# Ledger of designs, part 146: VH-VL binders against q8ixk2r445to577

Target 1, 133 residues: q8ixk2r445to577
Amino acid sequence: FFGMLQNKGLTDYCFDYNPPDENQIVGHQVILYLCHGMGQNQFFEYTSQKEIRYNTHQPEGCIAVEAGMDTLIMHLCEETAPENQKFILQEDGSLFHEQSKKCVQAARKESSDSFVPLLRDCTNSDHQKWFFK

## First folded at step 7 (VH-VL)

Design p89 (framework fv_axatilimab)
Fold by ESMFold2-Fast, scan of step 7:
Structure p89 (fold): chain C 133 residues (1-133), chain A 120 residues (1-120), chain B 107 residues (1-107)
Amino acid sequence: as target 1 above (133 residues)
Amino acid sequence: EVTLKESGPALVKPTQTLTLTCTFSGFSLSTYGVGVGWIRQPPGKALEWLANIYWRDDKYYNPSLKNRLTISKDTSKNQVVLTMTNMDPVDTATYYCARIHYGEHEFDYWGQGTMVTVSS
Amino acid sequence: DIQMTQSPSSLSASVGDRVTITCLASQDISNYLAWYQQKPGKAPKLLIYDASSLESGVPSRFSGSGSGTDYTLTISSLQPEDFATYYCQQHDNLPLTFGGGTKVEIK
C-alpha cells in the first residue's frame, strides 16, 4: 500500500511530515494535516516489513515510537526493521504498534486544526482507523 | 462574520420530497477542512444529525435515514442543499444547517433554523 | 450507533450556583465530545469540543472534563444568561449522536 495515509475520524486529514531541512529528516514529529492530494510531504509507503516509509526526501525515513513515548517520530530506515518501527495495519483500519501494544490515534494538539498521531490504548474509535488514498 | 440561513417550504404533505437550502457567508466550501451539516429537532425533543458535506465533496449520512437523504453543494453560490424523500408527520421539526471547521464533526456556527411541518 | 445518555434531564438552580451535567457514552469515545447550549427559540451554540477545549468567545465559567465513557460539563457560577438546555454530542464515530438534553431552569 502507498499513498496518502488518511484518518477515518478526521475528515480529510493525512499523515504529514515536513522536516525543517530536506537534509535532516530524522528526529522530528510526524503530524496530521489537511490532505492536499499532491503527495510530497503526505506520501507514505506501507511495506511488507510493517514499516511506514517516507521516501519524499533522502535518506529514506521510517516512522518509529521510542520506548515509553507516545509520539511518532522519523528515524532512518534499517535493512531489518527494528521493533519500534513496526506497525500492523489491521483489516478494521487500526494501526497497531507491535512493541508498545498500542494503536495510532489522531489527536488534537491545540484548540485548532493542529493534529498529531499519538499512541493510545486500542479502542474501536474512528480516530484510530486509517486507510491509504 | 460567519452566517448561515436555511430556506425551504414551511408546510409539506406526507409522501412529498422536502428540499432545504442553506445559504452562507463569511466562509467558503472551497476552503480546506470546511464542511456544512444538517441537524433537525422535533418540537420539544433532542437534536438529530442528518448529513454532512465537506470541501472536497465528501458526504456522510445518518444510516437510519440514508435512503431518504441527498446532500449537495454549489461552492460558487455558497449553498448546500438537502433533499429528504417520502416525508411523514414524524419528520416535523426545525431543520438547521451548521458549519464544520477543521474536519472534525462538531458544529461551530449554526443557522437560525427553519420550521417544517408535515401535515395533510 | 453510540448512545449518549445525559443526566439529569432537568435541574433547577439559582444564580451563583455550581452546576454539573453528565453525559455517558455507550462505548469509549476517546474524548471526542462536544457540548452545546440552546436557549429557548434559538439555535444551539458550541461551548466545548474534544471534551475539555473551550470554544473561542465562551466564558471561562464553562468547563468540560472526563474520559472514556464518562463526561461532565460544569458551570462554576451560574449566570442569568446560562438558563438553557445543554446537549452533549460525540464526534468520534458516525453516525453523530446527541444526548437527550439537560434543561437548566430557574429555581
Scores: ipSAE 0.368, ipTM 0.803, lowest interface PAE 3.0, mean pLDDT 88

Design p9 (framework fv_axatilimab)
Fold by ESMFold2-Fast, scan of step 7:
Structure p9 (fold): chain C 133 residues (1-133), chain A 120 residues (1-120), chain B 107 residues (1-107)
Amino acid sequence: as target 1 above (133 residues)
Amino acid sequence: EVTLKESGPALVKPTQTLTLTCTFSGFSLSTYGVGVGWIRQPPGKALEWLANIYWRDDKYYNPSLKNRLTISKDTSKNQVVLTMTNMDPVDTATYYCARIPYGDYEFDYWGQGTMVTVSS
Amino acid sequence: DIQMTQSPSSLSASVGDRVTITCLASQSISNYLAWYQQKPGKAPKLLIYDASSLESGVPSRFSGSGSGTDYTLTISSLQPEDFATYYCQQHDNLPLTFGGGTKVEIK
């Protein structure tokens, strides 16, 4: 699967990665932003190693969650995907993070108009269901 | 600043089609993430959600009423229209339109409501 | 559909009282819950979204808490203008569903 990774519960919001400058592609938080339909900073690939890969810039990035944290951050992809970079895209649309046993949920940041994907206990929430468009 | 106002007939006969218009100001449905929804409230009863429409023309309907409901927008006129077919006395209610500010499903500003009575 | 059960259906209180209203969802709604205030003859007003986020301009005596299926609206010190009916609404799954309402009446 590849394309814009959209949330079922949060209308017209997509995974978005817009690093502050071209020389620092990794280390920043993945956000949710209004889907623009042009790929670019909203284009992701789900791989056979269970990675969510960002290929718009070089070097290629892979989404990860650090131990004990709930935010999704961009890391360098490894030859063998580490456990913190593995997400299972399930048939119901949930993104299950194997290492933490939690699901990716669309959530408001502290501002009412800013959204981010976070790890939360798995539920049947539409805000935990994702699809490629 | 932000205002919404419902308009339409106060009386509807059984089997007729109801058309309600929401006219708003202080925001635009061309704005990123904005939507407008319709909610109704029968006298002395709880709120019931009917339908939402968003800036990119995404539409959502209450499945219990989906076969009867149509929602549309005219962005240039700042209007959202709800049509409900085959009206029945149980559809007697105050009908509200309300703004959705950020592509989520809570309603931050509401119109005053318009009472629709369905009676022969 | 997610059923929202609100309790109590009504309560009597005096100015200065602490008022607690609960809302139970038939399944986990992951904190996607809003609270509204409705005065007689008026449209509802948003008080709280995402279970605990206070809407701009709403007095700090209102607060929301809870997680999973169990949510609470608290008014720490009831004021005369707070006598109204309060509704919870889940905004997790379509269709959107509201609680039955809690009427806060003068004792």
Scores: ipSAE 0.367, ipTM 0.815, lowest interface PAE 3.1, mean pLDDT 89

Design p90 (framework fv_axatilimab)
Fold by ESMFold2-Fast, scan of step 7:
Structure p90 (fold): chain C 133 residues (1-133), chain A 120 residues (1-120), chain B 107 residues (1-107)
Amino acid sequence: as target 1 above (133 residues)
Amino acid sequence: EVTLKESGPALVKPTQTLTLTCTFSGFSLSTYGVGVGWIRQPPGKALEWLANIYWRDDKYYNPSLKNRLTISKDTSKNQVVLTMTNMDPVDTATYYCARVPWGDYEFDYWGQGTMVTVSS
Amino acid sequence: DIQMTQSPSSLSASVGDRVTITCLASQDISNYLAWYQQKPGKAPKLLIYDASSLESGVPSRFSGSGSGTDYTLTISSLQPEDFATYYCQQHDNLPLTFGGGTKVEIK
C-alpha cells in the first residue's frame, strides 16, 4: 500500500514526518498531523517486508521502535528489515509491532492539537485502527 | 471568544421534520481539524450524541438515528444545520451544538441549548 | 456500542469534601475519555479530556485518572460552584456515548 496512513479514531489525522534538523533525518519521532493530501511528509509505503517506509528523502527511512520504548522513530532502512522495523497491518486495521507484541495507537501529546503514534497494549480501540488513503 | 447558538422551532408536531441551525463565532469550520456536533438531552435524562460534521465535510451519525438525520454546513456563514425527520414525543429534548477543536470527538465549547417539545 | 456506566448516580457532599466519581466502559477505550460539568439549566462544560488532561481555565482541584475500562474524576476540595451533574464521555469509538451522570448535591 502507498499513501497517507490515516487513523480511524481521529478525524483526518495522518502519519507525518518532518524532522527539525536538516542535517539528520533519522532519530526523530513520527507524529500525527491533519491530512493535507499533498504527499511529501505524509506519504508512506507499506512493504512486503512489513516496513513503513518514508519515501520523501534518500536514503529512505523506515519507522522503528527500540527495545523498551513506545515511540515510533525514523531509522535508516536496511536490505533485510530488522525486527524492530516490522509492523503487521491486520485486516481489522490494527498495526501490530511483532517484536514488542504491542499495537500502534494514536495518542495526544501535551497540547490538545498535537498527536503522536505510540505503542500500547492491543485493544479494539478505533485509535489503534489505521488505513491507507 | 468562542460562542455557539442554536435556533429552530420550540414546538413540533408528531411526524413533522425538525430543522435546527447552529450559528457560531470565534472560529471557522474552514480551520483544519475543526468540527461541530449536535447532542441532545431529554428532560432529566443523560446526554445523547446525534451527529458531527468537520472542516472537510466529513459527516458522522449516531447509527440508531442515522436514517432520520442529516447534517450540513455553510462555512461562509459559520452555520451548521441538523435536520431530523418523523419527530415523535420521545424526541422532546434540549438540543445543543458544540465545537470539536482537534479532529477528535470531545466537545470544548457548547451552545446554550434550545428546547424542542414534540406534542400534538 | 460502548456502554458507559457512572457511579454513584447521585451523592451528597459538603464544601471542602473530597468527591470521587467513577466511570466504567464496556470495553477498553485507551484513555479516550472526557468529563463534563453541567449546572441546572445550563450547557455542559468540558473539564477533562484524554482521561487526565485538564482543560484550560478549569480549576486544579479537578483531576482525572484511570486506564483501560475504569476511570475516575476527583474534586479534591468541593466548592459551592461545584454542585452540578457530571458526565463522562468516551471519544474512542463511534457512536460517541455518555455516562448516565452523577449528581453532586449539597449535604
Scores: ipSAE 0.428, ipTM 0.832, lowest interface PAE 2.6, mean pLDDT 89

Design p91 (framework fv_axatilimab)
Fold by ESMFold2-Fast, scan of step 7:
Structure p91 (fold): chain C 133 residues (1-133), chain A 120 residues (1-120), chain B 107 residues (1-107)
Amino acid sequence: as target 1 above (133 residues)
Amino acid sequence: EVTLKESGPALVKPTQTLTLTCTFSGFSLSTYGVGVGWIRQPPGKALEWLANIYWRDDKYYNPSLKNRLTISKDTSKNQVVLTMTNMDPVDTATYYCAHRPYGDYEFDYWGQGTMVTVSS
Amino acid sequence: DIQMTQSPSSLSASVGDRVTITCLASQDISNYLAWYQQKPGKAPKLLIYDASSLESGVPSRFSGSGSGTDYTLTISSLQPEDFATYYCQQHDNLPLTFGGGTKVEIK
């Protein structure tokens, strides 16, 4: 699958990655932003290795969660995907992070207009359901 | 200042179609992420969600009433219209339209409500 | 559909009392819960969203707490203007569903 990774519960919000500059393409948090349909910073690929890849810039980035953290961070992709970069997109739309045994949930940050994907205990919430558009 | 106001008939006969209009100011349905919903409340009873419409014309309906409901918008007139077919006395209620902020389903500003009585 | 159950359905209280209203969801709603206040003959007013976030302009005596399936609205020191019916609403899944309401009456 590839395209914009949209949340079912936050109907107009998509995964978005806008690094500060090309020298710092990795290490920053993935955010949710209004889906604009232009691809670019919202274009992701879900791979056979269960990675969520960001191909807009080089080198290619892969979304990961560091041990003990709940935020999704952009890392460098590896030839063999490490466990912290594996997300299982389930039939019901849940995005399950295998290493932590948690699900990706759309959540409000501190402003009503600011949203981020976070790891949370898995529920049947629409805010934990994702699909490629 | 966000304001919403419902309008429509106060009396409807059984089997007729109800058309309600929500006229609003202080926001635009061309604004990304914004939506308007309809909620009703029978006398002395709880609130029941009916339908939502969003800036891109995405429409969502309560499944229990989906075959009877149609929601539409006229962005240039700042209006949202709800149509409900085959009215029955149990549909007697105060009908509200309400503003939905970005990406959420909570309603932060409500109209005053319009009472619709269904009787012969 | 997610069923929202409020308790109690009504309560009597005096000005200055601490009032607690509970809301139980039939499944985990991940803190996507709002609380509304409705005075007789008036439209509902949003008090709290995301279980614990206080809406702008709402007095700090109102607070929300809880997680999973169990949520609580607390009014720390009841004022005369707080006599009203309160509703919880899950905003996690469509269809959107409301609790049955809790009427806070003068004792």
Scores: ipSAE 0.110, ipTM 0.726, lowest interface PAE 4.5, mean pLDDT 87

Design p92 (framework fv_axatilimab)
Fold by ESMFold2-Fast, scan of step 7:
Structure p92 (fold): chain C 133 residues (1-133), chain A 120 residues (1-120), chain B 107 residues (1-107)
Amino acid sequence: as target 1 above (133 residues)
Amino acid sequence: EVTLKESGPALVKPTQTLTLTCTFSGFSLSTYGVGVGWIRQPPGKALEWLANIYWRDDKYYNPSLKNRLTISKDTSKNQVVLTMTNMDPVDTATYYCARIPYGDWYFDLWGQGTMVTVSS
Amino acid sequence: DIQMTQSPSSLSASVGDRVTITCLASQDISNYLAWYQQKPGKAPKLLIYDASSLESGVPSRFSGSGSGTDYTLTISSLQPEDFATYYCQQHDNLPLTFGGGTKVEIK
C-alpha cells in the first residue's frame, strides 16, 4: 500500500513529515496534518517488511519508535528492518508496533490543529484506525 | 463573531418530511478541517447526535436514523441543510446545529436551537 | 454503540463547594471525551475536550480528568453562574453519544 495514511477518527488528517531542515531528514517527529492531496510530505509507502517509508527525499526514511518512547520519529531505513521500525497494519485498520506491543493513536499535542501519532495501549478506538488513500 | 442559527417549521404532522437550515457567519465550510453537525434534544431528555458534514463534503449519519436523514451544504451561502423523512411524535425536540473544529467530532459553538413539535 | 452513563443524575450544592461529576463509557474511549454546560432554555456550551483540555474562555475552576472508561468533571469552587445541567460526550467512535446529564442545583 502507498499514499496518504489517514486516520479514521479524524476527518482528513494524514501522516505528515516536514523536517525543519531538508539536509537533516532523520531524528524529527512525525506529525498529523490536514490531508492536502499533493503527496510530498504526506506520501508514505507500507512495505513487505512492515515499514512505513518516506520516499519523497533522498536518503529514504523509515518511521521508528525508540525504546521507552511513545513518539514516532524518522530514522534511516536499514537493509533488514529492525523491530522498532515494524508496524503491522491489521484488518481492522489498527497499526500495531511490533517491538512495544502498542498501537499508533492520533493524539492532540498542544493546539487543536497539532495532532501527532503516539503509541498507546491497543483499543477499539477509531483514533487507532488507519487507511491509505 | 461566530454565530449559527437554525430555521425551519415549528409544527410538523406525522409522516411529513422535516427540513432544517443552519445559517452561520464568522467561518466558512471551505476552511480546512471545519464541519457542522446536527444534534437534537427532546424536552427534558439527553442530547442525541444526528449527522455531520465537513469542508470536503464528507457526510456522517447516526446509523439508527441514517435511512431518514440527508445532510447537505451550500458553501457560498454559509448554510447546512438537514432533511428528516417520516416524522413521528417521538421526533419532537429542540434541534441544534453546531460547529466542529479541525476534523474532530466535538462541537465548539452551538446555535440557539429551534423547537420542532410533531403532532396531528 | 458506546453507552455513556453519568453519575449522579442530579445534585444540590452551595456556592464555594467542590463539585464532581462522573462519566462512565461502556468501552475504552482513549480520552476522547467532551463536557458541555447547558443552562435552562439555552444551547449547550463546550467546557472541555479530549478529557482534560479546557476550552478558551472557560474559567479555570473547571477541570477534566480520567482515562479509559472513567472520566470526571470537577468544579473546584462552585459559583452562582455554574448552576446548570452538564453533559459528557464521547468523540472517539461513531455514532457520537452523550451522557444522560447531571443537573447541578442550588442547595
Scores: ipSAE 0.427, ipTM 0.833, lowest interface PAE 2.9, mean pLDDT 89

Design p93 (framework fv_axatilimab)
Fold by ESMFold2-Fast, scan of step 7:
Structure p93 (fold): chain C 133 residues (1-133), chain A 120 residues (1-120), chain B 107 residues (1-107)
Amino acid sequence: as target 1 above (133 residues)
Amino acid sequence: EVTLKESGPALVKPTQTLTLTCTFSGFSLSTYGVGVGWIRQPPGKALEWLANIYWRDDKYYNPSLKNRLTISKDTSKNQVVLTMTNMDPVDTATYYCARTPYADYEFDYWGQGTMVTVSS
Amino acid sequence: DIQMTQSPSSLSASVGDRVTITCLASQDISNYLAWYQQKPGKAPKLLIYDASSLESGVPSRFSGSGSGTDYTLTISSLQPEDFATYYCQQHDNLPLTFGGGTKVEIK
């Protein structure tokens, strides 16, 4: 699958990656932003290796979660996907992070109308359900 | 200042269709993330959500009432309209419209409410 | 649908008291819970969203806590204007559902 990765629990919020410095595109947090329908910084690819790949910039980025953390950050893609970059998009729309055994949830950033994807215990929350548009 | 106000008939006969209009000021339904919903409250009972509409015309309905409900907006007039068919005495309630500010489902500003009585 | 159960249905308290109201969800709602205050004949007013985030302009004596299925609204020192009915609402899954309400009455 590929396209804009939209949250079921929030109306029109999509995965978004727009680092402020193009010379250092990795290491920054993935955010959620209002879906604009134009691809660009909201265009992601779900691969056969269970990666969520960002191909808008070079080098290509892959979403990862570092051990002990709950934030989604952009790493460089590997030829063989490491465990911290593997997400299972399940039939119910949940996005299961294999290494941590947790699910990706939309969460409001403190004192803000901004949202971010975070790892949380898996539930049947609509804020943990995602689909490509 | 954000304000919302409901308008519609105070008395409806069984089997008739109810049409309620929410007129608001201090925000626009062209603003990204904003929505307006309808909630009702029968006398002495709890709140019940009916429907929401958002800036891109996304519509959501309570499944228990979906076949009876239609929600629409007129962004240029700052209005949201709810239509409910086949009214019954059990639908007697105060009907509220309220704003959702961030493409989520909490309601930060509410109208004063309009009482709708369904009787013969 | 997610069922929201509030307890108690009513309580009597005096000005200056600490008041605690609980809300139980039939499934984990991932902290997507709002609290509203409603005075007789008036529309509800948002107090708290996302379980613990205080709405702008709401006095700091109001606080929310909890996780999973169990949530609490606390009023640290009850004021005369706080006598009202309080409702919880899950904003996690559609349809949106409200608790039955807790009436806070003067002793």
Scores: ipSAE 0.523, ipTM 0.857, lowest interface PAE 2.2, mean pLDDT 90

Design p94 (framework fv_axatilimab)
Fold by ESMFold2-Fast, scan of step 7:
Structure p94 (fold): chain C 133 residues (1-133), chain A 120 residues (1-120), chain B 107 residues (1-107)
Amino acid sequence: as target 1 above (133 residues)
Amino acid sequence: EVTLKESGPALVKPTQTLTLTCTFSGFSLSTYGVGVGWIRQPPGKALEWLANIYWRDDKYYNPSLKNRLTISKDTSKNQVVLTMTNMDPVDTATYYCARIRFGEYDFDYWGQGTMVTVSS
Amino acid sequence: DIQMTQSPSSLSASVGDRVTITCLASQDISNYLAWYQQKPGKAPKLLIYDASSLESGVPSRFSGSGSGTDYTLTISSLQPEDFATYYCQQHDNLPLTFGGGTKVEIK
C-alpha cells in the first residue's frame, strides 16, 4: 500500500511529516494534518517489512517508536527493519506496533490545536483505524 | 471571545418544519478544523446530539433523525442553520448550538439555547 | 450506537464533600470522553475532555479518570456553585451520545 495514511475517526487528517530542515530528516515527530490530496509531506509507503516509509527525501525515512515512548518519530530506514520500525496494518485498519503491543491512535498534542499519532492501548476506536487514500 | 446565539420560532405546529439559526462570533467556519453542532434537550431530560457541520462543509446527522434534518452554513455571515421537518410534540425541547473543539467531537462553547414548543 | 450509562441518577451532598460520578460506555471509547456541567436554566459548560484533561478556567477540584469503558468524574471538595447536573459524552464515534445525567443536589 502507498498514499496518504488517513484516520477513520479524524476523517480529514492524514499522517504528515514536514521537518524544519529537509536535509535533516531524523528525530522529528510525525504529525497529523489536514489531508490535502497532493502527496508530498503526506505520502507514505507501507512495505513488506511492515515499515511506514517516507520516500520524498534521501536518505529514506522510516517511522519508529523508541522504547518507553509513545510518540512516532522519523528515523533512517535500515536494510533490515528493526523491531521499533515495524507496524502491522490489520484488516480492521488498526496499526499495531508489535514491539510495544500498542496501537497508533490519533490524539491531540498537549497544549495545542495540533494532532499527532501516539501509541495507546489497543481498542476498537475509529481513532485507531487507518487507511491509505 | 467566543459567543454563539440561537434564533428561531418559539412555537411550531405539528407537521410543520422548524428552522433554527446559530449566529456566532470570535471564530470562523472558514478556519481549518472548526465545526458547529446542534444539541437538544427536552424539559427535564438528557442532552441529544442532532447534527454537526465543519469548515469543509462535511455534515453529520444523528441516524435516528437523519431523514428529518438538514444542516448548512453561511461562512460569510458566521451562521449555521438547522432545519427539521415534520415536527411532533415529542420534539419540544431547548435547542443549543455549540462550537466543536478543534478537530474533535466535543463542544467547548455553547449558545444560551432557544426553547421550541410543538403544540397545536 | 454507543450507549452511555451514568450513575447515580442523583445524589445529595454537602459543601466540602468528595463527590464521585461514574460513566459506563457500551464499548471501548479510547478515552474520548467529555464531562459537562449544567446549572438550572443554563447551557452546559465543558469541564473535562479526553477523559482527564481539565478545560481552561475550570477549578482543580474537578478531575476525570478512567479508561476503556469505565470513567469517573470526581469533585474533591464540593462548593456551593457545584450543585448542578453533570453529563458525560463520548466523542469517539458518531453518533455522539450523552449519558442520562447525574443531578448533584444540596443535602
Scores: ipSAE 0.046, ipTM 0.679, lowest interface PAE 5.2, mean pLDDT 87

Design p95 (framework fv_axatilimab)
Fold by ESMFold2-Fast, scan of step 7:
Structure p95 (fold): chain C 133 residues (1-133), chain A 122 residues (1-122), chain B 107 residues (1-107)
Amino acid sequence: as target 1 above (133 residues)
Amino acid sequence: EVTLKESGPALVKPTQTLTLTCTFSGFSLSTYGVGVGWIRQPPGKALEWLANIYWRDDKYYNPSLKNRLTISKDTSKNQVVLTMTNMDPVDTATYYCARIPEYGGDYEFDYWGQGTMVTVSS
Amino acid sequence: DIQMTQSPSSLSASVGDRVTITCLASQDISNYLAWYQQKPGKAPKLLIYDASSLESGVPSRFSGSGSGTDYTLTISSLQPEDFATYYCQQHDNLPLTFGGGTKVEIK
């Protein structure tokens, strides 16, 4: 599915990616921001390869988590999705990162009023439940 | 300065409907992410959450009381109203309204009204 | 519903004491826990949110810690104005639920 990826627990917050340079779409952290309903920097595609793709700019980006890290960062999509770019969107809304065996959670960035998606141990928390729209 | 104040009847008879109004200043319910909730506390007992309303009119109710509760807002008047039907003596409590901050998360309450005591008795 | 259990239900302490209050959730709440202070006849006041974030204007002697299901509020050196009832609240899932409270009384 595709659209704006919203958090169930953190009311009206969506996955958001706004690269500072449209010719350099990789290397920056994915954030959470108030859902604006306009697509653009909040429009993502969930693929049959279990990727979360950012298609607003070319080349297309794929969300990844490096081994030992808990932040979601934008990387270039590969011909065959590597394990660090695979997320299982489960029926209960949890977004499971296969390589780490952890779930994506909406979390407050330390000493800040901003939010980011982070990998955390899987729970039944509404802050770990996501849906497209 | 953020302030909230509850108003409503101090005494309600069993089976009647309670209507409480929260009037606030120092913030607006038109601000993205902001909400107002209602919490009650029976004398000498713990706090119990009742309902929340948010800037886009999203409403959430405690499931144990959902069939009795209605929450609404008037953004232009800076007011939130809670209605609770079929009052019973066990509903005797101090009722509070409180703000849910925009970027503070969806569910903690950072500023509280002084509370209004509602006694339910014949 | 997520059940929040506080312990102890009450404690007696003196000014200058280190006070520790515990809150146990019936399931993992992913650090979405707030602590409130309530003085007699007054409304609750937010002290801590997200388990360990100190609310603006709250004295540094208050601190929160914990993860998963187990959380703690610590007052490093109790002051006269700290004699109150303290409540934890999970802000992870609806319905929102509070602990039973811990009354900190003078010795």
Scores: ipSAE 0.068, ipTM 0.707, lowest interface PAE 5.4, mean pLDDT 87

Design p96 (framework fv_axatilimab)
Fold by ESMFold2-Fast, scan of step 7:
Structure p96 (fold): chain C 133 residues (1-133), chain A 121 residues (1-121), chain B 107 residues (1-107)
Amino acid sequence: as target 1 above (133 residues)
Amino acid sequence: EVTLKESGPALVKPTQTLTLTCTFSGFSLSTYGVGVGWIRQPPGKALEWLANIYWRDDKYYNPSLKNRLTISKDTSKNQVVLTMTNMDPVDTATYYCARLPYSDYEAFDIWGQGTMVTVSS
Amino acid sequence: DIQMTQSPSSLSASVGDRVTITCLASQDISNYLAWYQQKPGKAPKLLIYDASSLESGVPSRFSGSGSGTDYTLTISSLQPEDFATYYCQQHDNLPLTFGGGTKVEIK
């Protein structure tokens, strides 16, 4: 699968990665933003190694969750995907992070109008359902 | 078992400051993402959100009441305190504190029993 | 502020009835909606979150549906313990706002 990774519950919002400096793609949080249909900063690939790759810029990035954290951060892809970069895209649209046993949820950043994907206990919420467009 | 309980004065005179304490057990405000909020309900009226406080001491207030409200926490005592200045008879209500399991998921999953505050001269 | 309008403000029903309560938001709230039940003299209890997700321990006769600005709470077969006031609450944006409540009374 590849394309814009859209949320079922937070309609019209897609995974988005737009670091301030394109030469520094590591260490910034993945956000959710209105889907624009242009690919680029919203274009992701789900790989056979269960990675979510950001490959519109070089070097290629892979989404990861640091130990003890619930935020999705961009890291450099490795030849063999480490466990913190593996997400299982389930038939119902859930993105299950195997290492933490949690699911990716569309969440409003604390009391603001901006949105981010976060790891939360798995539920049947539409905010935890994702699909490639 | 998670519990929350409100405490404070039952009667307040107009222009005075109200101070309410929420004491809780079964969870900690040092836990990532957790918060406690205050909600009030005047007799026969709708629920009205007042303020939230979260694990890192982030605070949010209802804009219509922001200049009257202060929320604080004492994580070691499992307490959250709300103060409201310049009380008026229209502020007569049952005041609740309630748990927010995640800061970006603002549904209140467990509520205190509520404390009735009457404002009269 | 996002205004939440509930209808009806009250209704009379009998045990076994199907009850529906609606909640309208003044703007799109993207399914960030919760439903609460409040019995006389008691604190509210969370029933539904994210518009359609049932809170743990809540009976399956309760269900939520809707999207955008229009949401519904349904009780498929009303039980004696369900006579209460029900409130919706949006958490799409601050300030957090509640509906006016719907009182479900014995017919």
Scores: ipSAE 0.015, ipTM 0.654, lowest interface PAE 7.0, mean pLDDT 87

